VH-VL binders against q96il0. Designs and how they scored, part 29

Target 1, 167 residues: q96il0
Amino acid sequence: APERGAERRDTAPSGVSRFCPPRKSCHDWIGPPDKYSNLRPVHFYIPENESPLEQKLRKLRQETQEWNQQFWANQNLTFSKEKEEFIHSRLKTKGLGLRTESGQKATLNAEEMADFYKEFLSKNFQKHMYYNRDWYKRNFAITFFMGKVALERIWNKLKQKQKKRSN
Short names: E, the ipSAE of ESMFold2; O, the ipSAE of OpenDDE; V2, 0.75 times the mean of E and O plus 0.25 times the DockQ between their complexes.

## First folded at step 1 (VH-VL)

Design n3c (framework fv_ebronucimab)
Fold by OpenDDE, second read of step 2:
Structure n3c (fold): chain C 167 residues (1-167), chain A 121 residues (1-121), chain B 111 residues (1-111)
Amino acid sequence: as target 1 above (167 residues)
Amino acid sequence: EVQLVESGGGLVQPGRSLRLSCAASGFTFSSYAMNWVRQAPGKGLEWVSYISGSGGSTSYADSVQGRFTISRDNGKNSLYLQMNSLRAEDTALYFCAKDNVRYPEGTFDYWGQGTMVTVSS
Amino acid sequence: QSELTQPRSVSGSPGQSVTISCTGTSSNIGAGYDVHWYQQHPGKAPKLLISDNSNRPSGVPDRFSGSKSGNTASLTISGLQAEDEADYYCQSYDSSLDAYVFGTGTDVTVL
């Protein structure tokens, strides 16, 4: 009998993905979708000789990922709760039970659900606008640091070539 | 930590009205349905009323239908029960109970300590 | 009936197993609605013991188990301990009433 795992009450855990990449990995790994956010976490590779600038970039990427995971985990939870409440309220208004006579879960039609989606999106519009704004800001910063890291790497390569030519 | 604190109980005469309050903390109040459950002295648990997270849906036990009104103020994290036309049989300890995420077919995962209502001549 | 039927009392010796039944109707347990169980010590608020027929919340000892078949749910307490002396209530939903319904309650005594 498959142990129906204790569905831990969906407090959006600060989802440290339990995915552990192989110890000998020299690249970033993409984990499976998170249970709450449905986003695939990235496990960032940490080089042995990570520069301070590379470290800053990595930390910024990690922080951004965590922020994104938390946002969507909470959003998905809110959505699910409100959806369930909407269905219940509508069924009640219609004089319908939560289950059919056959014991099946009662559902609303696509038109009725469209009203829910519209209302939900309208209600959360500002929240999504702020999210998008912050998303762009964070990604801009990440891109900027990516550029800096790239320049640093080029410079280090050039210095090494000069030193080899002088010897 | 989730906390529910009931208040407003007391001694009241039959036919009078009383309003109970429940102050909630430690969770997103508007995201959860809330319930009132009562227990008469030396008796079992009796569900009284349900209200959805938004307050848009309510339900009542037949024993209190038309006399009691459940409401909530999500801005104040407060649940209320307006009790009108009180009867001797309404004498009970009244609990505020939080519904879990699976409402309305959910469980009551957190309870207050209750507030005592005594209806007597 | 607006209530689920439970035995009034169940008793057992320490270390024994006791089972509490909760019998409903075709509009509640028999309709496929989940059954939940609560433990209540004297002078205390009820505590969720079992959810969704057999799910044990964190902090609940493994000696507590729940099951459901047909119109009847059961709570089993294995290895009965003195601290298990309490009132136990089943709870479900009734579609005909659009209401939550509790069982009549069972007093568990440890002899």
Scores: ipSAE 0.019, ipTM 0.573, lowest interface PAE 9.0, mean pLDDT 87
Fold by ESMFold2-Fast, scan of step 1:
Structure n3c (fold): chain C 167 residues (1-167), chain A 121 residues (1-121), chain B 111 residues (1-111)
Amino acid sequence: as target 1 above (167 residues)
Amino acid sequence: EVQLVESGGGLVQPGRSLRLSCAASGFTFSSYAMNWVRQAPGKGLEWVSYISGSGGSTSYADSVQGRFTISRDNGKNSLYLQMNSLRAEDTALYFCAKDNVRYPEGTFDYWGQGTMVTVSS
Amino acid sequence: QSELTQPRSVSGSPGQSVTISCTGTSSNIGAGYDVHWYQQHPGKAPKLLISDNSNRPSGVPDRFSGSKSGNTASLTISGLQAEDEADYYCQSYDSSLDAYVFGTGTDVTVL
C-alpha cells in the first residue's frame, strides 16, 4: 500500500536544484545559485505561531520563487541551445571546425553574435513582456501582503498592550 | 476567453488505473495553480488535488492520497490526474478548475465541463 | 466528503431574501481563512459567485452578498428570482488537512 504522506520532492519542471540549509533558524536561508537558472533559492522560515495571513504570504513568496526559477532556467536553457546551434551553423557555413587546433571552443566575434542576440530578443520579446508584467504583479501582491502582515503584527502588539493595561 | 476541457474519463474496473487530462486556453497557464474537483452523482463537490503554477507544490485530499498523482505540462497547457487503485467511491464527474489568484489559497474562477469516471465491475 | 456544514435546503418566494450559512471549525473558517461561494445549476459546472468572503466577480448581480464572522460564513440572496434556483456551495482552506474543503451544499428553491 503506498505510504500516506510520502512526498516526491524531485526537481521543479524547469530542473532547478533543491538545497538543504543548516538547522532550522529564525530567518530565511539563501542557498547557492542553481546550475540552470543561476538564481539563489530561498528557504522560507516557518514561524511556530504562523497566522493564516502569514501563511498566505509565505506560500505566495514560495510560488513566486518557483515561477521565477522555472522561467529563468527555461530561458537560459533555450538561449544556450539556440546559441550553440547558431554558432555551429555559422562555422559550418564558413567551413570551420567547432574547435580550434588548441582544443578551445571556436567562437564568433561580437559583430557576428549581434545577429543572434537581435534575433533572440526579437523572437522572445512578447515572452519577456509577459514575464515582466507578471513579475511586477507578483511583487505588488507580495508587498501588499507584507503590509497586511505588518499591520496585523502591530495591531496584535497594541491589543496585547491594551489588555495588559485593562486589569 | 478562458476554456478548460477535460478528457480521459470512462468505465473502469476496481483496482485499475485511469489518466485524466485537462486542456487549458485563454490565460497564461504557468502563472496559475490548478485543481481537480469531483462530484459523485447526486452528491456535493469534493476537492481532490492541487498543483502550483510551476508544478513544484502539490497536495491531495486524504481520500486519494497515495493513489492519485497530479501533474502538469506547461509547454502543452495541460493538467493531468493519474488515478491508480480505483475504488467504487471514486465514481464521479471530475472537474478541472483554475485559481483566480496567484497563490496556493484561492478560489476556482473557471471550471471545465467535467469528465465522468465510473468505477464498477 | 464535505467539511463545512450547510443547510440541505432553503426556500423563498420571488422578491424575498434567503440566507445560507456555512459553518466550519477552528482549522478553517475559524482560523481566519477566506470563504468563497459557488452556484451550480442542474447539469452545469459550478460558477464562482462570491470570492474572499464578500467580493463579487464581474457579472454577478449585487443582490448576492457574503459575510463572515467567527467560524461561520453566510451567503445572502436578496430580491430572490426564479433563475436563482440552484445548488450553492461554500469553500475554504483547512490548515490541519492542508486541503481545500467544500460545504455540504444547499439547494435553493424559489416557490
Scores: ipSAE 0.000, ipTM 0.539, lowest interface PAE 11.8, mean pLDDT 81

Design n3d (framework fv_ebronucimab)
Fold by ESMFold2-Fast, scan of step 1:
Order: sequence, then structure tokens, then C-alpha cells
Structure n3d (fold): chain C 167 residues (1-167), chain A 120 residues (1-120), chain B 111 residues (1-111)
Amino acid sequence: as target 1 above (167 residues)
Amino acid sequence: EVQLVESGGGLVQPGRSLRLSCAASGFTFSSYAMNWVRQAPGKGLEWVSYISGSGGSTSYADSVQGRFTISRDNGKNSLYLQMNSLRAEDTALYFCAKSGDEYFYGMDVWGQGTMVTVSS
Amino acid sequence: QSELTQPRSVSGSPGQSVTISCTGTSSNIGAGYDVHWYQQHPGKAPKLLISDNSNRPSGVPDRFSGSKSGNTASLTISGLQAEDEADYYCQSYDSSLDAYVFGTGTDVTVL
């Protein structure tokens, strides 16, 4: 399903330009779902007065996005390949062959596909556990740096308030 | 030329483990499902296990379910059979066999076999 | 566990025809799954002889033919030759076991 959704997105005119002004009127931009990962990429805006801490947070978010997109693109490709192979193998084993009589490839029913999903989940359990662990670690780090940035901004506001009150 | 070569067989005591390997050459290994088939001395063929080309689907004969694990390394063009909790009844010549394509769905390429003897 | 049932032995003279039956159940051959046939000479690996009920791989003589009806598949060897003396195995898929199943094997003797 995600793969087919991304393919439908690709039917849009290729000449559609992506517009984002490079200044304060531009926010983080959210793009269409990636063809393979089915995740929406975020284009991060870089402010003129970005602090070193804000830069670290932005780079961490960018790196996490790239890691996440690579993981899901690979996972979805693996799933699609193994699903197609399973369907072909089962149709072949049943002696049905590829039924393109109506112009559509033969498919398996939901009960038959349940065996594939259970197998795929079982086979990839360790891989998904490592993904979840890394996902939580990355999000913890992002949340931690978001907190630091928030505290930096609060502290800067308090310093400005004190300076205004002094004279 | 398309060929399969098994290795790893030998004499092993009951209850122990053994790992068989099958080296493939001459075809796109990842595109074809693979099988392990065994034959006890003087007996007929018995299908043991199946693995799809991607490794995503596996199946086992009831006699080995829970004890044997089929796997493959497509980067090394190799098929494996991990055999645990071996029994005297597992004594056999073990063949690896390639599944056919759209024209010939039977097992069209076989190795020479590797002998596994489970005895005290 | 369950295997397809074949006669243990069949024999014939050179030039005659012999037929080997392969009988399954409603979960395999009777369910419409294809039957494949293998020839095995003593000390050699099996060779695919007939695929998908009746298809001959390249290099297999046309005197070998396969058929399937109901719960039973048959391999017919016409014009029997000394080189045909071998063991023959049928194979199908069993949906209840989710497993490939082989026949019990038939020894063909040329007398």
C-alpha cells in the first residue's frame, strides 16, 4: 500500500517547483511522501542568528531524518520483494501460475497472506527491535536538545529583561 | 555452468548439532528458491526444507520442525541447514536443490549430496 | 510425514511401455497441485524428468510422458531401454502440511 501511494504521487507533473524563501517568512517545509520510505521529508530552515546549540539540534534532526528514511526505504523494498516472491511461489506451488487472463496478476487471499505477514514479522523482529531502540535514543537526544534550546531562549529573554530594567 | 556443491556432512553423535552448506554458482542465486532434500541409505527421497529467494519464506517437514533451520546468504551465494538435536533417524545423504522457473517448476538443479551419519 | 504412494517396483522388456502411478490425497494431488517426476540412477543425484504434470525439460526424450487425473499422477515410459533402469520419484505440494511431499519411489527393472 505505501509503495502504491508513493507511485500515485509520482504521477503529478514533474515540473512542479518547490518554493521556500530563505528568510524568516520561511518555516520548516514538509514535502510529499518519499517514493520508497513513504515518509514526508522536512526541509529545515536555517535562521540568520542560529546559536551553536540550535545548529546541533537542527543537524541531529536532519541526521535522524536521513537515518529514518534509509531504514524505511530499505524495509519497504525488502517487504515488497519478499511479498512478491511469496505470492509467486505460492501461486506456482498451487499449480495456478500467473493468471493474467483478465490483465491483472493473480493474488492470494487474506488468510494466505497472513502466513507471509507472520513470517516477515518474525524474521525481522530483531531488526525492528534495534530500530525501535535507536529511534527512542534519537528522539530522547532530540527532546533533550530541544529542552536545552528552550532554556537558552528563556535565559536570553531574562537577561534582556534585566538589562532593560537596569537603566 | 549452473552447479550446487554441498559440504559439512560427517559423523555426529545423537543430540549434537551440525551445519550443512551449499555453494551455488552459474545462476542468479537470489532469484530462486532453494530446498534441502535427504535420502536415508537404501530409502527414498524426503523433502526437508524450503527457503524463498529473498529468504523471507521458509517451510519445514514435520520431522525436522523446531530442530532444523534453513538460511541463505545471497551475498555469498550460499545456502545453509543448521541441524540441532540430531537423531539416528536423521542419518541420510543431504542434497540441496534449486527450484525451477516459469517453464519448469520442479527442482531442476541438484548437488551431489553430503552424507550425515548420526550414530553413537 | 505423509508421502505419495507409488508401486515399489515395475518391470518390462526393452521396447515395451511401463506406467508408474503416484497416488495422493485431497490436500495435494487431489487439490490440483502439480506433480513433478525425478529419475535417480544408483549413486547419482536425482534428475528432473517431468515438470508440472507433463512438461519435459530440455534433453529428456519424448518417450517419457506424464499425466494427472483426480488423486493420481502417472509417468509412462514408452520404448523402454536399459538406461531407464533407475528409481523414479513423484513430488507434489501438500496444503495441509505446507510442505513438498515425495512419493515412496518406484524401482524400474529392464529385463
Scores: ipSAE 0.000, ipTM 0.441, lowest interface PAE 24.4, mean pLDDT 79
Fold by OpenDDE, second read of step 2:
Structure n3d (fold): chain C 167 residues (1-167), chain A 120 residues (1-120), chain B 111 residues (1-111)
Amino acid sequence: as target 1 above (167 residues)
Amino acid sequence: EVQLVESGGGLVQPGRSLRLSCAASGFTFSSYAMNWVRQAPGKGLEWVSYISGSGGSTSYADSVQGRFTISRDNGKNSLYLQMNSLRAEDTALYFCAKSGDEYFYGMDVWGQGTMVTVSS
Amino acid sequence: QSELTQPRSVSGSPGQSVTISCTGTSSNIGAGYDVHWYQQHPGKAPKLLISDNSNRPSGVPDRFSGSKSGNTASLTISGLQAEDEADYYCQSYDSSLDAYVFGTGTDVTVL
């Protein structure tokens, strides 16, 4: 069986936002939109006394963010490529060049582009459905761990109050 | 017969100017975009410039941007390349090439080229 | 790099099949722009060999075939003949440069 050469999926370089939050920050920071995904990355605060449960939550949030960044970076790249290909092919079919006689970049009209969008959405419908499903799963997991962390914090506060009353 | 004939090449000193011409025959000249492509001795092909059929749209390679000007006279079936501020690296055989039609978008007709040598 | 990447040389015996690759980027071949192939014999002007990825102009033998996938185009010469000894260039359009771009060229030798 001829090994189908793995189409090296041009993975959009994970543009790690060069945004560095202040060193003394006790809060999560939101960076500028990533150039590929257009999503704003969150820089998560790491407490000095981070509990194992808090660490697990933070890691899960980080993993989910990375997953989301990668998905949209790739999706945007794919969209841009397919859009360009569509425009090029359509212009060719019309016997038009990439430039107008006036020196402007040749474009398609809104109606023609509507066809592209419809086709693109149709083609990627299943991919988006899977994305949404996974997005919900991840967010439910995060929410669950947020609840656990909240309970842990309450319990720790109660223990501290009891110790203060006994002294 | 469809034909392109380049002329105007020669020996020139750096910093000087030269104008190349390409005479077209055998087809409706104004209906097709035209290109200049050059080939340095013993090297590969390098695209230089494009001009639309009407002459209203032009583009240039970065290597010649701001120094070269492509133009055409559809009444004379002629393509031109004004080359200013010539450099040693501009030494090449310069081809005139016709863009294809709706079926074949490649450059389907080429001239024999005119040699430009830039040396001190 | 403003050039499409080709192997420097490819060789084969008469009757064999050889393939020349042309690798571009997401702004040219990967963007869906067509690839054209040219054959150039020594001291001659280039000749259009394959247009629009796989279309053969009249007079080009059917032993020449072109294909494109992803960021790479390929020219295949089946049944290699002595007359096929030449330089071969791919060409496409790069949207980031707003320019046509040629490949680095491949020297095909018949052994």
Scores: ipSAE 0.013, ipTM 0.577, lowest interface PAE 7.2, mean pLDDT 87

Design n3e (framework fv_ebronucimab; at its last look DockQ between E and O 0.33; V2 from the best seeds 0.00; counts 0 for: pae E 3.3 > 2)
Fold by ESMFold2, look of step 4:
Structure n3e (fold): chain C 167 residues (1-167), chain A 120 residues (1-120), chain B 111 residues (1-111)
Amino acid sequence: as target 1 above (167 residues)
Amino acid sequence: EVQLVESGGGLVQPGRSLRLSCAASGFTFSSYAMNWVRQAPGKGLEWVSYISGSGGSTSYADSVQGRFTISRDNGKNSLYLQMNSLRAEDTALYFCARDTEYGSWSFDYWGQGTMVTVSS
Amino acid sequence: QSELTQPRSVSGSPGQSVTISCTGTSSNIGAGYDVHWYQQHPGKAPKLLISDNSNRPSGVPDRFSGSKSGNTASLTISGLQAEDEADYYCQSYDSSLDAYVFGTGTDVTVL
C-alpha cells in the first residue's frame, strides 16, 4: 500500500513551522481515548530499516485501528441520535414538551426506554455480526504477519551471527 | 460476484474538472483499499491514486498530486476521483481497481474503465 | 515517474515456454517488495495472474508461474497457447516514491 506524508515536512512561511514527533522513539505508544470512539489509539514506531514485511504489518495494524475507531464512533453517534429522536417522538405522542417546567431536558422512564434499547439492538444486529467477522479476519491477518516478521528477524539474526563468525 | 463499474468519463477542455465514480458490489467495500489506474491510448498502465478501506489514508502519483482527489463513501459502496486542472496528458481509460483484502498490495478486481479525453 | 523495466515483446510457438523479466531498483523490487503480474487482452481490463511473486489466484492455469530474485522478477508461461497472446504487466511498490509502480509492459505473441 502507498502512503503519503507522515515524515517531517517543513513547507511553512517564514517564522511558522509544523512540528512532527521524531521517529527516534523506539517503541509503539498508546494515546488517550478518542473523543468519539472511546478507544485508545496506538501510535506506531517506524524504524529506519523497516523491511517491506514490517511495513505491511504496520500499515495493516494502522488501518485496522482506524477501521475499529470509525465503526465505534459511528455506532456511538447513531445511538445518541436515535435515542434523542425516540425520546422526542414519544414525548410528542404523550403531548409533553421537550423540557420540564424547570427547563431541564425531559426524559422517559426505564420501562419506556426499554423499547428503544430493544429496537436498537435488533436494528444493528447484522451490522455487529459483520463487524465481529471482520474483526476476527483482521486479527488473524495481523497475527499471521506478526509471525512472518518474527521469523524474518530470527533469520536475520542467524545470518548476522554466521557472518560475524566468518569475519 | 464482485463488480466494479466506473462512470463519469467524457470529453472535457483543458483546465476544467471532471468527477469519476466507481460503484462496487458483491463484497464488503469498506474492508478493501481502492485504487485508480489509468491507461493512455496505446500505452501501458499507470497507477494514479490509492485510498484505504476506512478512507483515512490516501496517496497519489506525482503526476496528479495536488490536482486529483480520491474519496469514498462506504455507505454507498462508491469510490470517487475528482480531477481538477485537467491536462491533455490526463487523457486515458480510467480503471477502478480493488486492492487485496488486508494487504498483499496487488489489484485483484478491475472495472472495465471509463474514458476521459482532454482536448481543446 | 519510475517504471519497472520489461522487454517490449516476446514470442514463442505453441507448446514452448516464454519468460518475461521485470527489473526494478533498490527502492522497489531490490528493497524486497513483492511483485505481481497482470494479463490484459485487447479491449479488456487487466486480470491478476500472479500475486506475491509466485502465488496463483484460483482460475489461473498451472502454466503461469512466477519467481523473484534480487531486483528481478520473472513470469514464465509454459506450454504456450494461442489465448496467451496478450499484454503482460508487472507491478510492485516503490518506497522512495511512496507509490505503486507498473512495468513497461510486454506483448506476448504466439507464432
Scores: ipSAE 0.405, ipTM 0.756, lowest interface PAE 3.3, mean pLDDT 85
Fold by ESMFold2-Fast, scan of step 1:
Structure n3e (fold): chain C 167 residues (1-167), chain A 120 residues (1-120), chain B 111 residues (1-111)
Amino acid sequence: as target 1 above (167 residues)
Amino acid sequence: EVQLVESGGGLVQPGRSLRLSCAASGFTFSSYAMNWVRQAPGKGLEWVSYISGSGGSTSYADSVQGRFTISRDNGKNSLYLQMNSLRAEDTALYFCARDTEYGSWSFDYWGQGTMVTVSS
Amino acid sequence: QSELTQPRSVSGSPGQSVTISCTGTSSNIGAGYDVHWYQQHPGKAPKLLISDNSNRPSGVPDRFSGSKSGNTASLTISGLQAEDEADYYCQSYDSSLDAYVFGTGTDVTVL
C-alpha cells in the first residue's frame, strides 16, 4: 500500500500512545488470548539503543507475563482435569453413563458440584494467596522500574538541552 | 528461612557426564530465577547458567554453552545442571544461587556448594 | 575479557578505611549496568553485601558502602574490623556476552 505520509501511533496497554519512526513492527504488539490461560500476550519492541535500565524493565515485564500465563494455564488445566475426574467418578458411583440419551455430556446438579468447588478452593487456597502476593510485588517492581526509566529519559532530555544551550 | 542445598558432585573423568541438583526451601521457588555459579579451587567466582522462574528462558556462559543444560522442577522445588563432555577446567565448587527478586540481577542467597573434580 | 578487574589484595589496620575498585568496560559497568558486591569468608558461600551499586541488604553494617562512576565501581569498608577479613567480589552484567560477569576478587587482610 501507498505511504500515507503520517506515522502510525499505537496505544500501549496502559493507554499511552507511542511515536516510532515509520518502520515495520516498531511498537509493542498485543496478541490474541492464549488458549489455556485466556490472557493476551504482549510482544515487546526492542529499540536499537535500549539502555540497561530499559532492558531490565523489559525483561522483568516479559518474565512477569510468562509467570502469569503459566500460572493461569496450569490452574485452568488442573481445574478442568479435576472437575472431569470428579464428575466421572460420581456418575460411575450412580451407575450413569458419561452422556445423556440425547448425546450431551452428563452433568451433576449444583448441589453435587458444590462439594467439588469447596474442595478445590480449599486445596488451592494457599497457592492463590502466594499468587496474589507475588502479583502485587511484581507490579510494584514494574511500576518502580517504569519510574526509573521515566527519570532517566527526563535526565537525558535535560542533558541534551543543556548541551545545545552551551553550544 | 531460605535454604539452598546442592548435591551430585564428585570425581569424574574427562568426557563423562554428571548431574547436579539443588534443593530449595523457605520460599516460593517458582517466583525466582535461579543460577549456577562455580569457583575453581583457589580461584574466583564464575557465572555458569541462568534459568527464569517459569523455566522458559535459559542462558549460559560461553565456556559451557552446548555442554551444560540448566533445568528446574518447580513441583519438587529443585534446580538441576546437566554437565556433559566434562573438561579438567570444569573442576570447581558449584553453587546454586537465587536471583534477587524483580530486576536486581544480583544473587541474594547461595547454597554451600558441591565439589566437581574432573581428572583422569 | 569476561571478568571485571579488581586489585588482588588490599590490607588495613582495625579502624582504618579500605577501598576496593572494580573496573569494567563499555559493555558492562560503562554501559550503565548496576554493580553488586559479595563477601566470602574462607570455606563459606558468598554473601550479598551491596546490591544495585549502593543498596545495603538488611543486616549489613553501615560501614560498608558502594559507589559507581563511569566504568569503575568501588566498595569502601570504613572502621575495618577483624571479621571483615575475607574475599570480596564485584558482579555486573555484560551486554556483549549477554551474561553475568564477576570480578577477579580481592583478598582483604586485617593487619
Scores: ipSAE 0.553, ipTM 0.810, lowest interface PAE 1.9, mean pLDDT 86
Fold by OpenDDE, second read of step 2:
Structure n3e (fold): chain C 167 residues (1-167), chain A 120 residues (1-120), chain B 111 residues (1-111)
Amino acid sequence: as target 1 above (167 residues)
Amino acid sequence: EVQLVESGGGLVQPGRSLRLSCAASGFTFSSYAMNWVRQAPGKGLEWVSYISGSGGSTSYADSVQGRFTISRDNGKNSLYLQMNSLRAEDTALYFCARDTEYGSWSFDYWGQGTMVTVSS
Amino acid sequence: QSELTQPRSVSGSPGQSVTISCTGTSSNIGAGYDVHWYQQHPGKAPKLLISDNSNRPSGVPDRFSGSKSGNTASLTISGLQAEDEADYYCQSYDSSLDAYVFGTGTDVTVL
């Protein structure tokens, strides 16, 4: 009985963007688009005296970014795979080869592709709904923490000014 | 209802490996960071490892660094802990714990634990 | 591994108030990281009792309260009941270790 080769589920390699910001950077950097997700990663600056609140914000942002990168990497892979399968299936049904007489990849017309897009969106509708919900929740939380950090910074500046006036 | 169920515990000899699993249900697994926490018999709680919701970020306690590997399969709603080079001091009840949503850095749900005994 | 320091045991009579302290260092509680509290009954999993220093999750009685000052957090149990007999653990984060840290645990006995 031939050992059914375990289909290596091509998990999109967690493409750690090889972009390394300059070591002396005092701000966040935006990297080039990731090849799988097509999202631009942000390299977050870590201040020497990072407060616990700032750290929480940074980690939340980082985790959200990773979540988003992973979602879109997987979605794009799934989309590409299903698109290819659809094209092959339709060409086969038409009795057409995968290549034209000129050696080019055979393509479907815009109307046929519209059917694919509609079906794909319908099939993935629930997934997108959950994504959107989580995206909003995460961004709300991030915004909330940003507000807290802003208030903390203001308070710290005021305290420093008061100390300088007292001396 | 949120449920976490640990498995894979047992008796092992020092130097051997063991893999723990945690099956999650009742929530969107990928949206939450997960942790392993252990408790030696008659002792307190010790944090072991953390993994982000996407699995892109991990951290470990110094006591297990380089020996344990945390991983997750969001498609299977499963958390894993690969434990290598086990020592007697790794003997503990291992809990799967969910990190509270979005920055609380607390653990709101816990499994019942799986017992790991490392003995010669 | 850096642990938060708790008293080994605390006891009280029914209806009394007891307080459990949790003392950290400048790299955890003293750095401003939040403290969380867990209740663990014998043979059971820990349960989140207090989050973010003083927040009570749903289902936690109001007789449980948390506070934090300096390097020390406190859990107060007012109107102690027999069902409160359990181990209590504080938890925070340590920036020097980049790790979650638990307290040594406190055994609460109802006399």
Scores: ipSAE 0.685, ipTM 0.878, lowest interface PAE 0.8, mean pLDDT 91
ESMFold2 (binder alone), look of step 4: mean pLDDT 93; pTM 0.951
OpenDDE, look of step 4: ipSAE 0.246; ipTM 0.742

